VH-VL binders against Ubiquitin carboxyl-terminal hydrolase 19 (USP19). Designs and how they scored, part 3

Target 1, 103 residues: Ubiquitin carboxyl-terminal hydrolase 19 (USP19), of Homo sapiens (Human) (o94966r282to384)
Amino acid sequence: LAFVKNDSYEKGPDSVVVHVYVKEICRDTSRVLFREQDFTLIFQTRDGNFLRLHPGCGPHTTFRWQVKLRNLIEPEQCTFCFTASRIDICLRKRQSQRWGGLE

## First folded at step 1 (VH-VL)

Design o11 (framework fv_ogalvibart)
Fold by ESMFold2-Fast, scan of step 1:
Structure o11 (fold): chain C 103 residues (1-103), chain A 123 residues (1-123), chain B 107 residues (1-107)
Amino acid sequence: as target 1 above (103 residues)
Amino acid sequence: QVQLVESGGGVVQPGRSLRLSCAASGFTFSDYGMHWVRQAPGKGLEWVAVIWYDGSNKYYADSVTGRFTISRDNSKNTLYLQMNSLRAEDTAVYYCARESIAVAGTEYYFDYWGQGTLVTVSS
Amino acid sequence: DIQMTQSPSTLSASVGDRVTITCRASQSISSWLAWFQQKPGKAPKLLIYDASSLESGVPSRFSGSGSGTEFTLTISSLQPDDFATYYCQQYNSYPLTFGQGTKVEIK
């Protein structure tokens, strides 16, 4: 994926929160991988509105969204959560400084 | 079966340009990040460059930054390395390598390599 | 850049020996480490990924362990086709980096 609907904000000095707006994520076949300066979201979804925007794709299609981060993170301290309406990704900054943007 | 076949190597003079190609088959090329790795004669492995599955991001080793350009054509299942301003120290076998993907596991390790193509930069 | 240092650089062994190769990273790379085998004139072959996961088709005598900064590749009973050079490689961050290699040669 070139794009997926998302937004982000800095939560205090130590964290960046990223919201990805895809619903009905298949938990068993979806996850987020973290490295020192990037993350990859891998997911399958039953979200009909999302799938309609990706002709030829269905519930068994594995989507990949990879983001190069503006600054370094602590991969082992980063987390993610799948909710009914979105994906929440919490990035732990390596240095407590303002990023001014995600990428 | 997964295959990666490099081509375009040869003998070139310092300061010249050369373009390497890597033809991929046996898998959906557009799903995978691709890398170039080189090995000078009798020496170890040195990572050169990466291009993400969709071409959106590229990274280079400092030794080649500003001289080499990685690109891909997903419609032709082909990876490229454009090598400009070649130096004697660029003499090496150049391998293309595929970056793994997994639904439930991890990613980013090299699961398949081509057989390599030799580039000799000599006067 | 993350520096990867292997030890030893060369070792001599006999068929049937237990062989251990160590790889050290200059900073923590979690488990983002692979081991490759390379024979003269051939491309590298993946043996182990994620520090300890055995690649499909690789003999069970190969095993990997470690996390963070110290990693080990073990060959439990060396066979004739195991005489080769072995490389560790981190994929935690760019630039990707390899160890200098460990040559396992016949005693």
Scores: ipSAE 0.007, ipTM 0.699, lowest interface PAE 8.4, mean pLDDT 88

Design o12 (framework fv_ogalvibart)
Fold by ESMFold2-Fast, scan of step 1:
Structure o12 (fold): chain C 103 residues (1-103), chain A 125 residues (1-125), chain B 107 residues (1-107)
Amino acid sequence: as target 1 above (103 residues)
Amino acid sequence: QVQLVESGGGVVQPGRSLRLSCAASGFTFSSYGMHWVRQAPGKGLEWVAVISYDGSNKYYADSVTGRFTISRDNSKNTLYLQMNSLRAEDTAVYYCARDFTYEVSGGEIYYFDYWGQGTLVTVSS
Amino acid sequence: DIQMTQSPSTLSASVGDRVTITCRASQSISSWLAWFQQKPGKAPKLLIYKASSLESGVPSRFSGSGSGTEFTLTISSLQPDDFATYYCQQYDSYPYTFGQGTKVEIK
């Protein structure tokens, strides 16, 4: 995917939080892969509003969203959580410095 | 209202230890990084230590590295500074402060009184 | 670590004067700089964040400017309540560091 509705903010100079606004994520078939300067969100969803924006796709479609990050992260310290209303991704910065943006 | 209340200061002999506490109220303590900043009598502000919102990341000024340990207990809304091997040069008022640079989702940033009143530590023989 | 140097260390001024304090960083900190005011016996108070954003409740006579390595705090018309010590602080990276302070005292 070229784009997924999201916002982000910095928790001090050491972390970046990314909220991805997709509902009803299928936990068993969804995950986030972290690398040193990017992450990939891989997900399946039953979110009717999201699926309407992607004609020809359904609940068994695997979506992939990759973000090239402004600065380096510590992949092993990054976390994610699927909630009923969104996906929360927490990135641990490798250098404790302000990014001023996600990418 | 945001309140930070320091305690634990006092007079101690060189080489001894003290633990400072900072009790936080009026905000979601677990969402913010916290700092200790000190000021020697008649001198400027010296940043001492910081701890991230979740306690996973800590940084110290070179002058205290290896002697001081910052920690927090988010269940008690309390910040700590364990000060070991105290020296005369550690004599100062110690302030705790909320990190104003932390953004939280869902609200406008409200800048209130995010420095405590300070607690005096005197290291004297 | 990023070193912060303020200039001047002290200045004497009169009510109504325009006062300018400078702060220099040893490396670029973009706009991640705050200014604090401290009065004797009191905790510091935030005046400016992100180099030029005025904190709520702070009088409009205070302003900040600069980016990269050179920053200024300006008080356009000094009032009696403004005689205090002023500190810059970078928050680009850990450890956070303060300037040594600038004491604004009555002439």
Scores: ipSAE 0.038, ipTM 0.682, lowest interface PAE 6.6, mean pLDDT 87

Design o14 (framework fv_ogalvibart)
Fold by ESMFold2-Fast, scan of step 1:
Structure o14 (fold): chain C 103 residues (1-103), chain A 126 residues (1-126), chain B 107 residues (1-107)
Amino acid sequence: as target 1 above (103 residues)
Amino acid sequence: QVQLVESGGGVVQPGRSLRLSCAASGFTFSSYGMHWVRQAPGKGLEWVAVIWYDGSNKYYADSVTGRFTISRDNSKNTLYLQMNSLRAEDTAVYYCARETYTIYGDSGYSVYFDYWGQGTLVTVSS
Amino acid sequence: DIQMTQSPSTLSASVGDRVTITCRASQSISSWLAWFQQKPGKAPKLLIYDASSLESGVPSRFSGSGSGTEFTLTISSLQPDDFATYYCQQYNSYPLTFGQGTKVEIK
């Protein structure tokens, strides 16, 4: 439960940014899938601190985190970026409105 | 290269027992959950059983609960299915399948099969 | 148990045709659906996972879409090697269940 540390904020009226705190992501086998009201983060990592929290897992474990969103997004306008310290996911809102929360 | 090779199938009479084996190679067997899936002649696929990567949990289809036992030996990279009290409706090709190496936050059900063995035929007839 | 129903059960098409196979779940499974191809006498082969993700090494003419209870597998330009039976599989909850299969026959 709560298997990946995360937080989010609304960036202006049109976007929501989600930070996922896992480092050393394997870029070739990690990605984010966007749909109209959810996203799925799929990743493999060599982050020893993260892996220690999940006994039995290793660098070859594929982790999956799906989030059902409070409101609709534009899947084709959403982006993600793997940084040295975290994963950044940028969601483009379908309607310019305040969400008040991610889910 | 990932390989799964089943063995132990054959012709048996109703009420008897068979043990199937699946020899795994080309990956770290102890890191993956393993499944058995069967297919009756000319019919579709039916999930049979799962065993967690460390052997700590097992789950079975209702049709085989109480009769079949799934087990594994991680030191030998081998998966087993002990089939007791066999019935004519158990006649099928039995496939060993590797679950995708996946952890979902709400775990247990986020699994599909990325590799399958060639299958072994079990025929239960009088 | 979640029931998976495929349509059609049998499909005849010509090389070059666009074919679509539908899979319907008896209750919502989000995107937890995979598609498999099975050729006569062979084990199933993974084509698509998470409803729309193409497995490595699978030709780009295969694509998947859908969420919730309605899913589709599309082959954009049918090839002779695509003669096979196709199965959907849900992995939202145990027991894992498959559709009954759709047999694609080349005319």
Scores: ipSAE 0.012, ipTM 0.597, lowest interface PAE 8.8, mean pLDDT 86

Design o15 (framework fv_ogalvibart)
Fold by ESMFold2-Fast, scan of step 1:
Structure o15 (fold): chain C 103 residues (1-103), chain A 124 residues (1-124), chain B 107 residues (1-107)
Amino acid sequence: as target 1 above (103 residues)
Amino acid sequence: QVQLVESGGGVVQPGRSLRLSCAASGFTFSSYAMHWVRQAPGKGLEWVAVISYDGSNKYYADSVTGRFTISRDNSKNTLYLQMNSLRAEDTAVYYCAREYITFGGVIDEYFDYWGQGTLVTVSS
Amino acid sequence: DIQMTQSPSTLSASVGDRVTITCRASQSISSWLAWFQQKPGKAPKLLIYDASSLESGVPSRFSGSGSGTEFTLTISSLQPDDFATYYCQQYNSYPYTFGQGTKVEIK
């Protein structure tokens, strides 16, 4: 997947929060993989509005979104959460510096 | 040093309510999903509930759905379990557990730290 | 719900023995399986995650293997500190479920 609706912000000196706006994520079949300078979101969803934008796809379609990050992160300290209305990804910076952007 | 300390357990009569707390320290509490797991005397482990890092998403075991409510206060680094309409079958040691994210490869969501537990006894 | 079944439920062993505990899932859970050790009056302690990854600080005599529906925890040379109850747990899907436990006791 080239695009998914998202926004991000720096939370204090040590973290970057990324919100991905897809609803009804299938928790059992969705994951986020963190590496030193990228992450991959793998997900299945029942979000009718999202699926309508992807003709031919359904609840069993696995979507993949990869982001190459502007700076390094600590993969072991990064977290994610699937909420009813969005996906929250919390990146832990390797160095406490302002990024100015996600990628 | 990661620590989880449960409190609030005790002896209570059937039909009553009890609230458990789990005080977290040594890590960024607001970044982790938290779980409650219980163990009846002499029995095995039973998963009870989970709450997402921001409190917006929750899931419960069928045995407690409609009676128990999981919540958290990230400003106080505290996890809660509100237990209503208690039954004899709810008698157990209640543990809180942290779900940790691993480095590289495929993401893992496993319980790396547990509290020492708090005993809830429901008896008449 | 995914049902986890351990075998045996109780195992009698001597120090130095090779101990094997099996865990079976009622449906495929890939490698989403953890093993825990619990001593009387204590909280469970993580030994292995992702079916075969050894948790930091856990002795190398512990190892895990398997994928799909059949999993094994092996203790290559049992030590006195290893007499405990062991639990497998799947984290493939909610609700998370545990095996009934395997008690490793002194012969």
Scores: ipSAE 0.000, ipTM 0.566, lowest interface PAE 13.1, mean pLDDT 86

Design p01 (framework fv_ponezumab)
Fold by ESMFold2-Fast, scan of step 1:
Structure p01 (fold): chain C 103 residues (1-103), chain A 123 residues (1-123), chain B 112 residues (1-112)
Amino acid sequence: as target 1 above (103 residues)
Amino acid sequence: QVQLVQSGAEVKKPGASVKVSCKASGYTFTSYYIHWVRQAPGQGLEWMGRINPSGGSTKYAPRLQDRVTMTRDTSTSTVYMELSSLRSEDTAVYYCARDYYDSSGYYEYFDYWGQGTTVTVSS
Amino acid sequence: DVVMTQSPLSLPVTLGQPASISCKSSQSLVYSDGNTYLNWFQQRPGQSPRRLIYKVSNRDSGVPDRFSGSGSGTDFTLKISRVEAEDVGVYYCMQGTHWPYTFGQGTRLEIK
């Protein structure tokens, strides 16, 4: 997936929060993989509005969104959470520096 | 049931390399991190590093980073830990341990451990 | 590296009596998500370590209520309210907040 609706902000000196706007995520088959300078969101969704924008795809389609990050993170200290309206991803910075952007 | 089964004991000479395996079963292999922890005779536990079986990303303890390599084979649900340039102080029991995470968050918990692999380095 | 210091290192206890183990970290273990990643492990003679407590005070499945964890910031305690013969072994605290992960030296719990 080349793009998915998202935004991000820096939370204090140590974290970057990324919101991904996809609803009805299938928790059992969705996850975020963190590496030292990128992450991959892997998800399946029943979000009719999202699927409408991707003809030929359905609830069993696995979408992948990979983001190369502006700076290094601590993969093991990053977290994610699926909510009813979005995916929240919290990135832990390797060094407490201002990023100015996600990628 | 969740199991982590490790390869058998190894005896190596100084300067050699050893590769220990850890075969996972009873859960989705790619959903959990695998860590390696060692214990020298009569001593405490030392964290060596971990691998994410899904993406293959690794993180090593700084003092071991030049000598340790962790890999995985998703088709056999097996993680490997290779330690090179062995010294007598590498004599230890080596453990693999599973780290739990779920869709609501990630955190470090060593909830299941392998039975251990004894590595003896002697001349 | 974050240094984890346990005391006592040797803990002889009479069966049925309480036992207490202290663990102190050289840095705060509170992570940016508000969680404290301090864990306690038990290693019985000849066995692999077993997780007892995670995130300071949460008991693992199958761990009896006589085990409890408490603490905050840099000071943590593992308590056993009534020591049983099966509790013999070495107890380790471990921090997962800072890289690299580190363990305490271990506390050997002995009967008598």
Scores: ipSAE 0.005, ipTM 0.540, lowest interface PAE 10.5, mean pLDDT 85

Design p02 (framework fv_ponezumab)
Fold by ESMFold2-Fast, scan of step 1:
Structure p02 (fold): chain C 103 residues (1-103), chain A 124 residues (1-124), chain B 112 residues (1-112)
Amino acid sequence: as target 1 above (103 residues)
Amino acid sequence: QVQLVQSGAEVKKPGASVKVSCKASGYTFTDYYIHWVRQAPGQGLEWMGRINPSGGSTKYAPRLQDRVTMTRDTSTSTVYMELSSLRSEDTAVYYCARGEYDFWSGYSDYFDYWGQGTTVTVSS
Amino acid sequence: DVVMTQSPLSLPVTLGQPASISCKSSQSLVYSDGNTYLNWFQQRPGQSPRRLIYKVSNRDSGVPDRFSGSGSGTDFTLKISRVEAEDVGVYYCMQGTHWPLTFGQGTRLEIK
């Protein structure tokens, strides 16, 4: 996926928060998969503004966004939440170190 | 109203273990970390470690890492701190405290609310 | 470990007079997000600690404005503009930037 509006920041010494700005996520068919140094956001959405940026795609299109992380995480301790206006992903650092960036 | 309510006082023999509980209420349990801090009689504060209730990840003070275990039960919004191989120098008041980050407000915060403390006495 | 050094350790003050407590860290407390995680706590006799100040200078809700925090990098100060009887207790600085979290040794404020 070439277009997904996001931002991220380090939250305390052991967390990184990623906000993904997509509305109307289909919760039953969307999820985040965490691995030791990457995550994949898999989602379907009815967000008309987002879908307009992806001609030929619709509510049944499954989008994938994979991020290779700068440093290691604890996959089992990472979380995510779908809100009305965005997706919040909370990454748990394996080591309490400054990342300086997400990737 | 945010509250952290700890279990009652304990008297233990050297070599035993103790498990102290901290029950949280008045907020979303998984949005804040819980730290444990102890205070020996007449002494200062010593950080022991913390647990992230979302997922259960822990970080312990290096001095205590081999003797301390922190766990949580999300169904009861309770955090536990277990300290093994007790010594007389472990006699202290043990506090739980809410801290670090509120994920929903984006607000960084350490130890904004504290439990009432649990006195642990290790004596022969 | 980051060493937090407070001075003075004992602070006798007269009611209504100002009080000042210094806290020095062995390393910079500026975190990668640009914030400085230096907190001040008050512990009244027989009570749990209470946070007064977070991120150097931000006062907690309910904390009187006679308390103020300042500083940067490795040097921090807690000031009480006019000491009241209820201020008796021990004051601790704490750093949250580096693991493990560490506290200063405490400053006992007492009325002379």
Scores: ipSAE 0.000, ipTM 0.553, lowest interface PAE 15.6, mean pLDDT 85

Design p04 (framework fv_ponezumab)
Fold by ESMFold2-Fast, scan of step 1:
Structure p04 (fold): chain C 103 residues (1-103), chain A 122 residues (1-122), chain B 112 residues (1-112)
Amino acid sequence: as target 1 above (103 residues)
Amino acid sequence: QVQLVQSGAEVKKPGASVKVSCKASGYTFTDYYIHWVRQAPGQGLEWMGRIDPSGGSTKYAPRLQDRVTMTRDTSTSTVYMELSSLRSEDTAVYYCAREDSWFGELSYFDYWGQGTTVTVSS
Amino acid sequence: DVVMTQSPLSLPVTLGQPASISCKSSQSLVYSDGNTYLNWFQQRPGQSPRRLIYKVSNRDSGVPDRFSGSGSGTDFTLKISRVEAEDVGVYYCMQGTHWPYTFGQGTRLEIK
């Protein structure tokens, strides 16, 4: 995927939070992979509104969304959480500096 | 069928630059990272860097960062690795290799090119 | 950089006998997703490397089941249950968890 509905903000000096707005994520077949300067969200979803935006795709389609980050992160300290209404991704900055943006 | 086909052998003088190509086929070129790994005669494998063919972003090994440049041409599904200021110690076989992250796991170097021999001598 | 240390570096083995190669990392190779990105490659003379094992213990398609990988954290092993003539070559472990990615020194397997 080129785009997934999202927003992000810097949480204090040490973290960046990314919210991805997709519902009904299949937890067993979805995850987030962190590298030092990018992350990849891999997911399957039963979100009817999301799937309507992607004709030809269904609940068994695996979607991939990769984000090149503006600055370095600590992969081992990054986390993610699937909620009923969205995916929350918390990035831990390698250096405590203002990024001014996600990418 | 997935293939990575590299350009032919090169002989260069010290101080010259070399540009090696790696042409991908049998898959969606922009969905997979391409890495470069070299091997000096009788020596082990050394990672040089990687490129994302989609965005063109690169990441290089720190010891080579000032001399290596990786680029791609999406119209020909080809990745290039250019190494400048060549020394005799750069004599090696240079390989391209693919990384797959599409299916939720990092899969390093699942397919390799055949290698390109670069010889640096006077 | 993460240092990958293989032992032995030279492994003479008799046909039909088992062979075992050790790989130790200077840091844990567990990634943030819970996976361990430790890979094993085989390089036959004059050929490109070929991946045998990914994520510690998973065999690539077409790799014989006499090859097995095991280990966790910082200590990993590649085993060949019954060495065959075509197994001659150099074996490398490689970590993809920490940048820059690093390889072990290689273990040369030869028939006695």
Scores: ipSAE 0.000, ipTM 0.594, lowest interface PAE 12.9, mean pLDDT 87

Design p05 (framework fv_ponezumab)
Fold by ESMFold2-Fast, scan of step 1:
Structure p05 (fold): chain C 103 residues (1-103), chain A 124 residues (1-124), chain B 112 residues (1-112)
Amino acid sequence: as target 1 above (103 residues)
Amino acid sequence: QVQLVQSGAEVKKPGASVKVSCKASGYTFTSYYIHWVRQAPGQGLEWMGRINPSGGSTKYAPRLQDRVTMTRDTSTSTVYMELSSLRSEDTAVYYCARSEYSSSWYDEYYFDYWGQGTTVTVSS
Amino acid sequence: DVVMTQSPLSLPVTLGQPASISCKSSQSLVYSDGNTYLNWFQQRPGQSPRRLIYKVSNRDSGVPDRFSGSGSGTDFTLKISRVEAEDVGVYYCMQGTHWPLTFGQGTRLEIK
């Protein structure tokens, strides 16, 4: 299991944005899997600060972070982006309902 | 419904370059790798390489590494494969195919969906 | 590169009879995660390949139970318990354990 520093917010009526604060993501070996009511972030990183929180792990360790969502999403319309300082995950709501929280 | 739709047939002269497209629909484009596999007339399948559409990172077959380039456009959910310095031996049907990771560590399920193929003919 | 060798290369079969295709790899296909990444594909005339089997013995959704995969290490088999007319085509084994990914030469199944 991975400890990941994150926050989230509802962007307009149709989207939830999740920020995951991990740097130096290995793009070849990292991605997000979307399902109808959960997502899994699979990643490798060279982020020294993150690795210090996971003793015994290194740059070739594969981390997994799974979130069971409060409400349904449209998996096909969800996206993610790796930036220099974090991972941005954009969830597309199935219904334009206020969630009040991620999980 | 998952669908990979490829561009139409190409006829090229030796020494030219060809760029084939593969447009994905019916799933989250950035969550699945896209591979390219080719098949010469009457022959078997040859893996050319793959791209991770999320970051654009690529991995190519060693024998093609100096001639092949794979790119993607996330706004159109399209992957491109460009092959340069074409030879008669490059005459083939070129396929794109999708691969998914499973729920275990790096457990990758290869080639669950394929494009319809693009015929590339290299002749003088 | 890992060499994948199929036999036979040509397989004429009578309708309703069983068929068996062998696939041998030049190196073990067991990955460091304990999984064996051997897949089987079917290519019907004029069509794109379709995956039948993944990880040695797992059937894809919609693949009839007439198809079964087995094997370990370097020796693998695809069996069709009773061949139907729709089974005509070329069958390929493929390894995903080692880079680059490699395919067998293909086995052409024909009805005689």
Scores: ipSAE 0.000, ipTM 0.605, lowest interface PAE 12.8, mean pLDDT 86

Design p07 (framework fv_ponezumab)
Fold by ESMFold2-Fast, scan of step 1:
Structure p07 (fold): chain C 103 residues (1-103), chain A 122 residues (1-122), chain B 112 residues (1-112)
Amino acid sequence: as target 1 above (103 residues)
Amino acid sequence: QVQLVQSGAEVKKPGASVKVSCKASGYTFTSYYIHWVRQAPGQGLEWMGRIDPSGGSTKYAPRLQDRVTMTRDTSTSTVYMELSSLRSEDTAVYYCARDSEWELLPYYFDYWGQGTTVTVSS
Amino acid sequence: DVVMTQSPLSLPVTLGQPASISCKSSQSLVYSDGNTYLNWFQQRPGQSPRRLIYKVSNRDSGVPDRFSGSGSGTDFTLKISRVEAEDVGVYYCMQGTHWPYTFGQGTRLEIK
């Protein structure tokens, strides 16, 4: 259910940064789960513009976005941050090679 | 209903290996990490490691990494934990536990197996 | 490794009275996402551990209101407002912030 506006780029040889464009994330009910070749973003939001794109959903709706990654990551080294305008996800590559794409 | 069912008790001699199984049911097996935690008699809990059932990738506690191996069989929804070069201090109840991924409950140990007693003697 | 230190290790309590268990970590348990991954588990005699509390203060589904968790940084507390007979067992704090994951030594709650 949750198609989310996003983009990504490689930050140096060791990292991939993913931006997810959703505002007003509910911190207590939102998180990113990292595995060796995927991540899952689970979130609730009060972002009226986002919710307007998903009729029938509201602040209590839990959205899930899972991405199968092109290459392996180090789950313990990955981080995320909720900002006012977006979610920043930083993936730590297991191998320092160029990915060319996220999935 | 989510359930983790472990294999039965084992008695082993020092230097042997033991392989404990944990069969998962009631959820999508490949969507959750499985952790192994042990408890020596009268002692506390010790984290041993975890496996990702989808990729088969593992991460072990540093003190055990030379002796522990975790594997899975997706066709039977079963995780295995093998501990080699057994010593008397490996006598413990061994638990498998599921990572919480879906319900926004924190990560670790939302469902536990019943435990497998491993005794190392003689 | 992060060392988790519980006190007391033995806690005799009269039925209906409150109980309190302390848990201290050797370093901050605040993760880079701003969350603190401090969990509490209960192990009744002969049973597998059961999660009671996650992220410091959130009660797991089915856990009675008489259990509460609090704390921040390196200092955490589990409270039982009115101890019942079924609360007998060992309580463990556990950190999931730093790898490898570590548990406290356990606190044995007994009725006396």
Scores: ipSAE 0.006, ipTM 0.595, lowest interface PAE 11.6, mean pLDDT 85

